# Ledger of designs, part 33: miniprotein binders against q9ydz1

Target 1, 329 residues: q9ydz1
Amino acid sequence: MVQGLPGEFEDYLYRVIASLYRYAERLVVVDYPSSPTRRSIDLIVSLPGSRVVLIKAIYDASLISKKEVEELSAVANSLGVSAVIIAERMGREDLLTGVVYDRYGVNMVNLETFENFVSGREEVYVTRYKDIYTVSISSEKLREKRLEKGLSLGHLAYMLKTSRKSIYEYERGVMSPSVEKAEKLVDILGEEILEPIDILTSPRKPVSKRDFDKPEEALVGEKLLELGFKVSHAKRTVVDLVAGRSGEEGVGSRIMIVVKRSREGRERMMSRIMKGVKMGSILSSSLYAVVNREEKSLIKDIDYTKTIVKDVREFINDVSRGRVEENEE
Key: E = the ipSAE of ESMFold2; O = the ipSAE of OpenDDE; V2 = 0.75 times the mean of E and O plus 0.25 times the DockQ between their complexes.

## First folded at step 12 (miniprotein)

Design h10c (at its last look DockQ between E and O 0.02; V2 from the best seeds 0.00; counts 0 for: pae O 6.7 > 1.5, pTM O .416 < .8, other shape alone 9.969 > 2.5, SAP 78.688 > 70, placed apart)
Fold by OpenDDE base, look of step 12:
Structure h10c (fold): chain B 329 residues (1-329), chain A 101 residues (1-101)
Amino acid sequence: as target 1 above (329 residues)
Amino acid sequence: SDAEELEEQGDELLREGKFDEAVIELLFAILRDPKRVDAWENLAEVYRELGRLEDALYEFLWVLYLKPGNPEVLRNIGEALQRMGDTEGAKRYYRRAEEKG
């Protein structure tokens, strides 16, 4: 086994990109901010079956902050897309293949596990949260197979050297068995009780924080919330706000917003807009650039065919009138 | 910058349907500056359009693993050769790894 792209973040990111190109319908690299250890999102990938995933790729997951993971999760949840962390290690510990780690409410796997999942080569059943390994089982199949064998809750509990309550909690789906208990359950009831983990399904819903950094962001964000959008603020990616709403026909509108920063130069804002357009193409989202009225003239000459440039007041008025230009793609 | 010029040339070659030449230029851009994420993206797009995703993957792996100047990869090759019984080959790669280390 050719071990090791060097532990350098960039080399690992390229390894992840190279791997994902085999399976991805579309892939967008999010190279903002320039520091990889300050980015919440490194990749956006469209997988077969219309599954869009926001990916944080980092060789050592100990270098990612809780705030970056929380932002990744919040952005994904607001857009109605998945989030995953791909990493090889966490400090001194290598991530095991076939194990899904809960990292601050986002699933974290090594590259091999993710490849196996996306390709359908191998299913994953083991979750790790902190230092606890559990096995994913179907609560329904567990009960069914127990009954088919004529085993009572008490009898099965006795066979596992556990409590009747534990078996009952497994059958209710409120607790997952340890690896040791799951092995015994499989030995008794068969492998059909195992339930594959969907790596793209987040273990926990992010807590929506209304932490807007600027008055302009707050005005925009509050208005979108009033209109029934899920809104997340992002500090560590290209866009400053993301919003999503489920449509009546299940096609949800997605909005990304770049808000001009008070000390942000034109060139930097332009770079964010261009990168935001790339993100928008894969997310099927409208991109808004919200600028001050005085700054609108600075951006007007930018024929970004896919970017709607508004001032805060215009944005609020347009959105209030139901003129959210949904990208009809 | 030489890199922007290569990107423009790559885009032009793509427009002209000179895909193989574009691939070569993109590979050179990546070899010069492995941080050129845009060149990787463009390379992958070219191979996708050509239906050569496996070839793209190979080229990416090649660039990543055979990148001139990765002493670790050179050591790994040396170790592999040593395991295969090619002691002289192994020494050559170890020496190259030391020269770049």
Scores: ipSAE 0.017, ipTM 0.339, lowest interface PAE 6.7, mean pLDDT 77
Fold by ESMFold2, look of step 12:
Structure h10c (fold): chain B 329 residues (1-329), chain A 101 residues (1-101)
Amino acid sequence: as target 1 above (329 residues)
Amino acid sequence: SDAEELEEQGDELLREGKFDEAVIELLFAILRDPKRVDAWENLAEVYRELGRLEDALYEFLWVLYLKPGNPEVLRNIGEALQRMGDTEGAKRYYRRAEEKG
């Protein structure tokens, strides 16, 4: 259990931060909610090549639920950024270096694998699939090299002690070979058939979210969807909604919204707004804060952030007229 | 507390000019206790010393929230904006510092 074990689990996030700091152009720590097992995002990093990555870092990935990972996935998809889980184990199973795992559609790797990848020291070729380890190969290069060497599907299958159907499926990209089969394939056809895995990719199974908890969130979410944004409701991070436009880039193509939550104290909401400023900075995202008049006066000292602060009625009116997007109607 | 010890370690590293090490210790201290204003302020100063002016700016803005109207923090924000080339923004924060001081 992460909570209640001093040192070991708290120190894991420190180790991840220390490692990534060396490679990141910018790094933002997301510390809300306070419990590591209850928040969907721990870090946001900007890596060389203009790649922004949302990171969930936890020593034992079995301690986070499907809902945390789905939120990470949905937020990344809506903002058009990558997501990854960095962990050392999944329950009783230690994660192997050089292997990409899947956690509800999000790539999961251990810290050493991540560091080797971002530093350029090693490529990653191995995925765990249905309790077997498979190797990523280029279906096109496999077919090309087989034909170049004059080998039939049957002859190659014989050499690998596998079926002709398996070779056919490898060449169609429907199936990936086991590590044992891949080693034989490389011995016969050369390393050119190997295809590196890009562990920094968008989640594979993003959910569609049109259901929102509050009238303000529902109206905003529905209008943004109508205007072509990908929208996600967020419950386990500092903001309540995120939105991004397909094919757009830069400031104004991403929107984050903080809305006062039920029974949330005024100070806690204002704290989330201020933390949202940091997230918006690294994500190049506009930030909207929906607050009451008294809370608005408390936040006026951050006017440089270009955070747009409105009360509930003003915000709803602006969204209804389409003022939250780049292309005015 | 552990956060206090980490913040003290980060502050020492800052004063010794070991800025990269200071960032790591201060980030961890903040993660352990985000209410420690001095840790945030030291982190902003370390980013400023590293020339990471945008990072410094946003950390100083957080410090300003924790210390509303503090003239020294307002001047630090103004300095960061000036070095980033935002002269109008810098003037606004310098003026606010003068009004408080």
Scores: ipSAE 0.286, ipTM 0.691, lowest interface PAE 3.8, mean pLDDT 80
ESMFold2 (binder alone), look of step 12: mean pLDDT 83; pTM 0.758

Design h10d (at its last look DockQ between E and O 0.78; V2 from the best seeds 0.00; counts 0 for: pae E 4.3 > 1.5)
Fold by OpenDDE base, look of step 12:
Order: C-alpha cells, then structure tokens, then sequence
Structure h10d (fold): chain B 329 residues (1-329), chain A 101 residues (1-101)
C-alpha cells in the first residue's frame, strides 16, 4: 500500500481550498477523521445559486475506497445536496480537463474542470465511465435537427456508419454516442445538439444501506425512516447519521446526528459536536447529540452551539411527538 | 513550524487588510494545527472584517471551546450576535464575559 506522502494530500487540499474560496459564498473544511484517506467529506461549499456541495478532494483518486465514495453519495442524497470528487489522477492516469468521470456513482473531475464549471467559463460534454468516453447530447435536439435536415434514422445511421438502432437509442436518451460519433453528429446537425453536463448532478442514485453499527444508531435511524426521512449512516465523517425530507412547500428539513460512541472520550465527542456545528451552519441543518442518560452531564455546556442534546429515549419520544426541531432551508 | 509560519503570515495579511489572502493562510495553519487557538481567533477576526458575521461567530465558538472562559472571546461572540440582531443572545454573552473578567 503506497501510503501517499502526507504532504501531497495536504498540499492538494490546500490548492483546492484556495481555488474554491474565490467562488464559494461559504466554505467549511471537514477535518474528521484526521486521516485524509479515511474521510468521506473534506469540504462543504455553498456555490452561487444556493447550491451546496459535499467535496472529496484527493490528488490520487485511486486512494479513495468505494466505501468512502458510497458514504459521500449517500450523505449528499439524504441531505438533498450535491457530491463531487476533485482529483488530479487515478493511479497512473491524469484526469483530463473537460471530462467528467463516473467514480462509483459520483462525478469526479480535476480542479481545472471544476473551476471552469463553477465560474461558467467552460461547459463540459464528455463523460468517462471505466474506459468508455461518451458525449452528452440532447435527445430532443438530436431528433429536432435530424428532422429539420430531412434525414431519416436510417440515413443518419448510414452517415455515421452505425445502426438505425443506435440513432434511435440516442434520440430516446438511453445511450450516449462515442466521441467519434458525436463529432460526426455535430458536423451534420450542428453544436445545438450538445447538452452541458451538470457536474453537481450525480450520475446514479446511491443505494440506501440500512446498516447501522450500533443499537442506538439503529433505533434513531429506524424512527427517522418511519417519519419519512431519507437516512444515511456515516462512518467516515463528523456525524454518525444524516437525515432529510422534502417539505410540502419544497423546503427540506435536514438533521445531523452525532451518536456518542461507547469508547469515545469527552474531548473527542466535543470535537465532533463542534465540527458538526460548522457543518450544520452551511447545510441549514439541526444538529443533535444523542448520548446515554448518564453522559448528558458531560456535554451540558454545549447549549451555546444550538446543539440539541438528547438521550436515545428522549430523542425517540420527541421525534414521535413531532417535536423535531428542523432547520428549514 | 510550518503552521506557525502560516499563522504569522495570516496575521500579517490581516494587519495589511488583505483579508481574503489571510483566510487562506489561516485555513492552512488550522489544517496542520487544528488546536491552534490563535489561528482560530485570527480567522474569526478576518471573517468579522469581511462582514461574514455568521462565519465569525462559528470560529469564535471554536476559540471558546479551546479557551473556555476567555472574556474577550465571550465579548466578541456577543458583538457578533448583536450585529446579527440577536440582542438577547448578545446580552447573555456580555454577562458571561463580565462574570469571567
């Protein structure tokens, strides 16, 4: 296991922070856990237009585990926010500028591509999944422009040296063309067929795993699920549970929960709560600290952070009575 | 240490009124030394000067966590809350500052 030199990761994270700070309305650094190679979220950024993004930043994306990416995606989906990976490499391959990579169902781009996207300087049209490059096209515009040119599906297929089925699948949005085929389509039909990729829109919905590590987490998580929340368990960030639901008026409620760990000291718990408060500020979320009844005295001084301190029974009772303090967006 | 140098650079930039540059240096210092109270204080002050009162408040809460009972920090939190329109919150922190001073 080539432990990437601690310096390369820190230096790259610094470059990402310095870049994003120019474009972000708000930026929160998530420095938990201390090991960057075991952390699912490195940054939370508020972009213009009220778009909040969870960012994993790493120089070499081959060092990110599937479990970290799955957690990043699940947390983002439960909170109703975006997730992105910013990286320069994937092992021996440099990430190309202007290409969006699908990394375990999360979009991954290099820093330059992300800067270009956020600044509106350059749009992106190319996606890579595994070793396959495809170009994003509007299925509707493809059909429209084909018909305006008086071309049948068969005639256009002949011009592209492809099947009629392939053209039909492009016009249905069930397949994207290769770069070579997209270039020919643009040559024939014009650039108006291209559809910019929203980097902040995940290529796949995360699979909800109801795998809670502790009985206390399970009780809390199951109750939130019963109330119609999307819930995700997090093992590699500050908080242990995240929950979100869409309100009737489109205002979503967001809840983050720190569950005290049996072997967790007071200082570590306090540190997680304080870091959770910072995350909550940018996410417009309520932060709950769920502790054992005996442990409430350990964290009574947290009232200044607007953290809601409950034991598991109190939490379940309050939630069951509709007394969840939800920060509305 | 690299973190102390970054903090000194951040503090110098703050004194020069280069607030955006100061934020970057102070963030780097804090990443290397997340318990460095002076870097958190300086970052809170930078955000205050930028008019980012909510961000300043949260950074001052970190300072308060690291140095509990510092009357100056309590006053700074009170001031941030006052400027944000939370007059009752401000009064609570001003009282706490007086009790510790």
Amino acid sequence: as target 1 above (329 residues)
Amino acid sequence: SDAEELEEQGDELLREGKFDEAVIELWFALLRRPKHVDAWRNLAEVYRELGRLEDALYEFLWVMYLEPGNPEVLRNIGEALQRMGDTEGAKRYYRRAEEKG
Scores: ipSAE 0.552, ipTM 0.830, lowest interface PAE 1.2, mean pLDDT 85
Fold by ESMFold2, look of step 12:
Structure h10d (fold): chain B 329 residues (1-329), chain A 101 residues (1-101)
Amino acid sequence: as target 1 above (329 residues)
Amino acid sequence: SDAEELEEQGDELLREGKFDEAVIELWFALLRRPKHVDAWRNLAEVYRELGRLEDALYEFLWVMYLEPGNPEVLRNIGEALQRMGDTEGAKRYYRRAEEKG
């Protein structure tokens, strides 16, 4: 596959869709912006157990800028969902099957690894970080098996040709063994010490704030922040802002906001709204279209989409009174 | 073009009852040409045959946006809502289809 030509990005995305379709409960393809290298999210999938994952799919991950990954991370954190990058290569290096990589705080795996994980076919135990491959182990199980065998920290360290401090750190969860050390540990203590990695975790980057592009976005975003939402720009997607709050079981309110852009025609605005409705359906999220009063007539007759159409003042009023998820008939 | 061949393959798969394969082929065609109304309609029909009624509904809503006022599309939306148990929603769309012709 040749990266960088117009059709090659769709070929890899097709491979990812074809692979995951059988295991996903629902799948939505995000096709805005049209350029794959300017798009932060390519797929949203719902997996068994109500696990929603935002996916960036690109053959060579070196083509993803930090800005795209930062937006992916911020959106996932704001919505309280997982994010993952699916790629086959990072520059000159192929991604290994069964290994979790890191790209600016987001987990990155090859397609085979992701498919094996979501299908339940294989667990993942290995992480690559800064040229070091380490193995995920259970600190408690490691200590339990060591004591069962009557081995002191020093004796086990001697057998592994490592320090007593390293064994102590493994048992405290501060450090993970290299692949070589982990193989020796398994030979001595058994495979029960291995701990599977959940590659579908929330990204580690903080939520974006305060740097809104336009006055309308700033008013909306700042008000939501005041109300306790995590808020993020989503300009490399079909919507402009996303916001979320946690609930009792980690489930909470999610909203997506399309703000009408200056000189945006009816066709383009409606297209973004309709695409936003699809994104919202898989995210169980309300969609607000924020327009000025004069522009409301341009987008009448969309009540079948359950899109809430407000001007900025009406939006602020609704969210101040806790009506962010209510729809007008 | 490549997209037209992919849409034709998706349509053939639909007629043969190979619905999961049809979804994938139609999606690949739509990635190539996002404004292909017939491909979107076929995708909605495949989802309906698979019993994925929410997916079918949202794709028919997209088709309605692309072909406003098409009575057949409005009826398809009504039928999907009916099968999902939303009888009042279905009646609204059936009425709209009769008003259009």
Scores: ipSAE 0.309, ipTM 0.712, lowest interface PAE 4.3, mean pLDDT 81
ESMFold2 (binder alone), look of step 12: mean pLDDT 82; pTM 0.749

Design k1 (at its last look DockQ between E and O 0.84; V2 from the best seeds 0.78)
Fold by ESMFold2, look of step 14:
Structure k1 (fold): chain B 329 residues (1-329), chain A 95 residues (1-95)
Amino acid sequence: as target 1 above (329 residues)
Amino acid sequence: SPEELEEAIERIYEAIRIVIRAFEREEQGRLEEAMEKYREAVRILEEVLKELEKVLPRIDSEEEREYVERVIEFLREAIELYLEFVEELEKQLGE
């Protein structure tokens, strides 16, 4: 009898899923596109406190392109949710536990760090910045503790063997100290100056050239922007467009849209719609399919209780009057 | 040339917004006004398409050339879509 080894496919995604099931209230796997190295989102997780996180999970983060990460970031930003990359290495560098890395503007941590953070076992204080490790410091507490001890900027700089400018910049939040400088600061001023990093923040939308896809998608996106939504167009996930905005009393709305792509057959579009419904479920968002009148016959077998089908005119007119958001009334 | 591309993109969004206004006119039953707006949007996109086709052979950067090629493809598809809107209204009005 021959003992089997793991196949040539990396099983890291399933390791991440198995781990996160212990902490997530809900978890949805996003398996579109079919190639893991071309997807911008692998998982969507809701954590205690109704925190939704879009996750890219890949063992070696060097296999992720900038475009994939920027799409992850833009989608999370527009939906008002968090994004994180979970990986064990970046090229030849292993990711250290307890350290937050940056990949094109998105926080990246190893699985152990993520588990420790979400379970509450350990706070995270360390960031890899360029080629050094820096420590997150509260600018307010740093200044407060320095003044309590009667230390000038110059005196503290002398004690750390650094410049007065560096201390000034720490207190302005412009620069973070290295680990060795932070150790000295803690010895002098106390641990209160340390500031935990929230690795589950909503990233800033990346700056990029406007991308042009289908004309229907552009019309929908422009109208939603006009109505005050944050909008992102996507190519490397199950949906083509996501939008979000805050409502009165802090209640917001989220819209996820599939647009039939050129030369896309019925089966591929139906597959994306079904997968988009799952994504929308965890985001408390309805999925919309924007199709022309001839295309409606291609998708007549979908579950219309979970997917709203409109042509572009119908969608734009309905959203203009707020009717799209009234599904739950 | 980068400024010319930015102006072209702004004109594309101008046309998109005109089509959105055309949808509003259709919803209100003002079909002739809607048709005029669709035709205006088409004229804008056709002008932008012609300008970008003239610029394309002179672009040295592979990245910029590929981007402009994608914009040109979008313009052709958008013009086709907007002309379909016109055709549908022409049929409805001429019935």
Scores: ipSAE 0.767, ipTM 0.941, lowest interface PAE 0.7, mean pLDDT 85
Fold by OpenDDE base, look of step 14:
Structure k1 (fold): chain B 329 residues (1-329), chain A 95 residues (1-95)
Amino acid sequence: as target 1 above (329 residues)
Amino acid sequence: SPEELEEAIERIYEAIRIVIRAFEREEQGRLEEAMEKYREAVRILEEVLKELEKVLPRIDSEEEREYVERVIEFLREAIELYLEFVEELEKQLGE
C-alpha cells in the first residue's frame, strides 16, 4: 500500500504548481522521498532572469522540521541557487499577504505573496522574524530624504518619538524600523524610502556542518572541498551530495551525487537516478552515481540518462584530474 | 568533553584524507604505498572507535548520545570499506 500523500499536501502542492506554471520558464517536481513531511525540496523552478529556486511547498509550515529547512538552505547555497518556503499557515496562524517570514534562515511567504513578487504586481516591504515585524527601508534614501527635508537626526527622532540613536541605526542599515515607525517615516519623508525585499535572497547563510552519513559520501565530499567546491550533504532529497563552485564568467560548476546505499536495491537506486536527472536538467548540473565496483556493471545500462557512473576511487581520481564534466550550457 | 569529541572528529577527517591520498597512489601504480595508507587510516579509525565506545555510556545528553552513536556507526562502516580496499589490493598483488 503506497500510503498516499495526505490529500491536503498533494492538493496544496498542485495548487502551487498550477500557480507557478504561469510564471516559470521551467518547473521540476521533486517527489522524493514519498513523504512530503520528510522532503526538503518539493519543486525546482526557473524564473525569468535565470533565477533558479528550490521550493518547499507545505500548507502548514509548522509541519516542516528545522532539519528540512536547514537542508533546503544548505543545498541551495552549495548550488548557488535560491531557496523559498511557500506556505499558507503556521499552525493556527495564517500567513499574511505582503509579509516575508524568516523560517530557520529561509524566506517563507504565502502563495499570493510569491505570485505577486514573481509577476511584479506587488512589492513586499514587511519582514517577520519570530513575533517582530519590521519594514525594509533603504538606509541611503532615508538619509537623503531626511537631508532634503532639512531635518536633523534629533529632529526626526523627536517626530518619531524615538531616540537619535535609532534614526542613526536605520541610516546605517543595522536596524529596521517597526511597522508603526516606518509608517511615520513614510508620512514624513515619502514612500521612496521603502526598499523592496528580494524574496529569493536568504536572510542567513547556512553554516556547513560536518555530517557523518556514509563512508563513500565522506570521501567524495572531502575531495570536493579540497577542490574548492561548496559541499552539502542531503538526507531528505533525491541526491546524497550537492556541490558547487563559482566560475569567473557565470554559472559555476554544479555537481549532484547519488551514492548507492548497501541496503538499497537496484530499482530504488535507478528511481533516484532518474529523479536526479530531472533535477539536473533544470540546475544545469552533472549527475554522478557512486557505486561499488561490483554494482558498476549492473548500472552501466544507465548511459542513456547522462548519468556518470563511477566507483568512489574512479570518482575521486577523475575529479582530481580536473575532469569534472561540466555540463557546458 | 566537547573538545575530545572535536579532536576525535578531526582524526576521522585525517583518516579520510589519508584514504584520498591512497587512491592517488593506487592510480600511480604504487599499490603497496596505497595499501599501507589504507591500513593507517583503518588503524586511526579503530582507535577513535574504541575511544568513542568507552565514552558513549557516560554521555548524559540524549542529543549528544545520538550523535556519538551515528559517528560510531559511520566508523564501523568506514573501517569495513577501507578493509575491502586493502583486500582488493592484496588480491592484485598476490596474483
Scores: ipSAE 0.754, ipTM 0.936, lowest interface PAE 0.6, mean pLDDT 88
ESMFold2, look of step 12: ipSAE 0.752; ipTM 0.937
ESMFold2 (binder alone), look of step 12: mean pLDDT 87; pTM 0.867
OpenDDE base, look of step 12: ipSAE 0.734; ipTM 0.930
ESMFold2 (binder alone), look of step 14: mean pLDDT 87; pTM 0.871

Design k2 (at its last look DockQ between E and O 0.80; V2 from the best seeds 0.73)
Fold by ESMFold2, look of step 12:
Structure k2 (fold): chain B 329 residues (1-329), chain A 95 residues (1-95)
Amino acid sequence: as target 1 above (329 residues)
Amino acid sequence: SPEELREAIERIYEAIRIVIRAFEREEQGRLEEAMEKYREAVRILEEVLKELEKVLPRIDSEEEREYVERVIEFLREAIELYLMFVEELEKELGE
């Protein structure tokens, strides 16, 4: 399958939406920017148990660049939420059901795997790593069960037709066995050694060269960092900056900001604001629109109960005094 | 060089933090101190801008050249913004 037409991209996205609608408590579609290969986030879902997940949904994951995935990862990290890529293939390779892949530090699974996981139908144990499929093993339970059976490292290694060093590495948690080796381990020691993979983890913020966009955005971001927020600047989604109170997953203050772009007209700005409000609502965050006083005429008829409009000085003054939520009507 | 770019970026953040301090002084009603800080930030950015403009044509990598061009555009926009802050205070102080 060759993805090159907008309809083909939207067909897969709709398949993912239809599936997730059955399990999500709330779902927001993020369809900005319009190009699917230039978007970092396609969906935001709230799953049972107050789990919020940022989702990139694309049939062939080779069509999205490192930049988009790193932004997804950074935004999720700063907001203290999970991220996942849902895809059916990576270039020439089809993604297997029940396998977790890695795309620039973000978990990637096919749709069936995601459905099985969130519905509770099947746990996930298998990772594709460096051209081999490995199985997640509890290092502690592996050692425990080996000792209960009275097996030495060498004896178990002989039974698996592997090295003593390999068994030692499994028990230290620094190596995972192949599927073949894991099947033998389970036959000998029992299924208790298997460790389910949680595919809905918060990714680490990528190391990258600092981006400089709008000077207002930079001022806001630096001030929020000073106040202890994790901050990410975004170029490939509806908001320009996201911030979350550091160290707390899924709890605490979240701030989302739209900054008017140089060549952005009223219609595009209002579209981003409306989409950002929806994104903020599912994240329990207000949307801020940072504009200068001359630009306020562009958005004078917005719903101020859902969007807080400030210039950069006003914003920084309000956040410095702890008034990030006081301007709700 | 990579070291020159890192130093330039660090100086940009110094200027940004100075402007944040200027906002604090302005909030406290210390307008002359705030204006002085805005002007200091502008001087820093003007120095960085000149340095980057001089080294831009010597950059071999297209990726690095595009990055530096974006930083230069940011600097021009930031200087303009900070000068607007100065102008606002000059009017308030009767200048």
Scores: ipSAE 0.771, ipTM 0.943, lowest interface PAE 0.7, mean pLDDT 85
Fold by OpenDDE base, look of step 12:
Structure k2 (fold): chain B 329 residues (1-329), chain A 95 residues (1-95)
Amino acid sequence: as target 1 above (329 residues)
Amino acid sequence: SPEELREAIERIYEAIRIVIRAFEREEQGRLEEAMEKYREAVRILEEVLKELEKVLPRIDSEEEREYVERVIEFLREAIELYLMFVEELEKELGE
């Protein structure tokens, strides 16, 4: 019995899609793999201001694995795009509106918070990490307003019933105050000390892990690393590798690679390529299909997909020559 | 040990880099040198494979065991792939 996707997940994904269509310039649904609980990326959205976001949408964030979040973060970081989790709850706890949660180094918000952020209706100032709530404060404005009021670090610390060190750490941006302390700071210094959280800025950089999935992927990945690309393996999305490099002129090259899997049928490979093309269109990324020489003839008929089909040797040689065919838009 | 596994992983990446250099040799028309590099890479991977297969029964952690099993599977597939590259060049040189 293929346990059908809980209807709740599909319904929630559709709710997120319907919401984001109001604000997105472009939206791509990533429906691979078919199981949502094994999928790292559900949506790719282009927002106003040329901000591209990879979205994992899940009603209950307790059902997303650490590995899926790590992959989402790694893929986003390699492509030079943002990653966000949109969820309504985490187990038995509902996600609060106006709170940004740190979930394995990716920002997680409820749909309402994300809508408010994207529409500019409401700014967010509160972050939760584990069970600790903190408020985002501008270290510069905190210091400025403290000095304008003629308050010493010690005097402000006394008013907050905290240490001089804590105030100093806030003004250095090395610590954020608790909600209770932030409320007191706002009461004393004004709301101008608050700094809106950019939900699209990840709280932590992902740690690159070397993964040994396929020999061809390893060859491609290592070569791209040698050429100064950021590379990430992806096991839970359409593509198998993503790579990105910042150009000198700010034009970063983005590469997505589909590597033919051992025992993968032609139809499944074609489906991944077609879905990869959709992803590439919104990411301004070249899509490569890396196949064995024997398989290249089977895929050559894919002229319609703008996919560059290479064997592993051809790919490595072409990339070495700087012949990354940048898709000229 | 975690250190032995780390060393094994670095040797695998060394073999991968050797294969990348073999591709550069093929492109230069240095087919014999490319074949020698592929064979060198295969030899390294076979050594690592043999070491990991000996260690696998001694791993008590299920998570570590599953990881080493995945690396062993990768090694087998990589050896097969690189041997295929040698066979392709042997045909090209025999023609």
Scores: ipSAE 0.651, ipTM 0.905, lowest interface PAE 0.7, mean pLDDT 87
ESMFold2 (binder alone), look of step 12: mean pLDDT 87; pTM 0.873

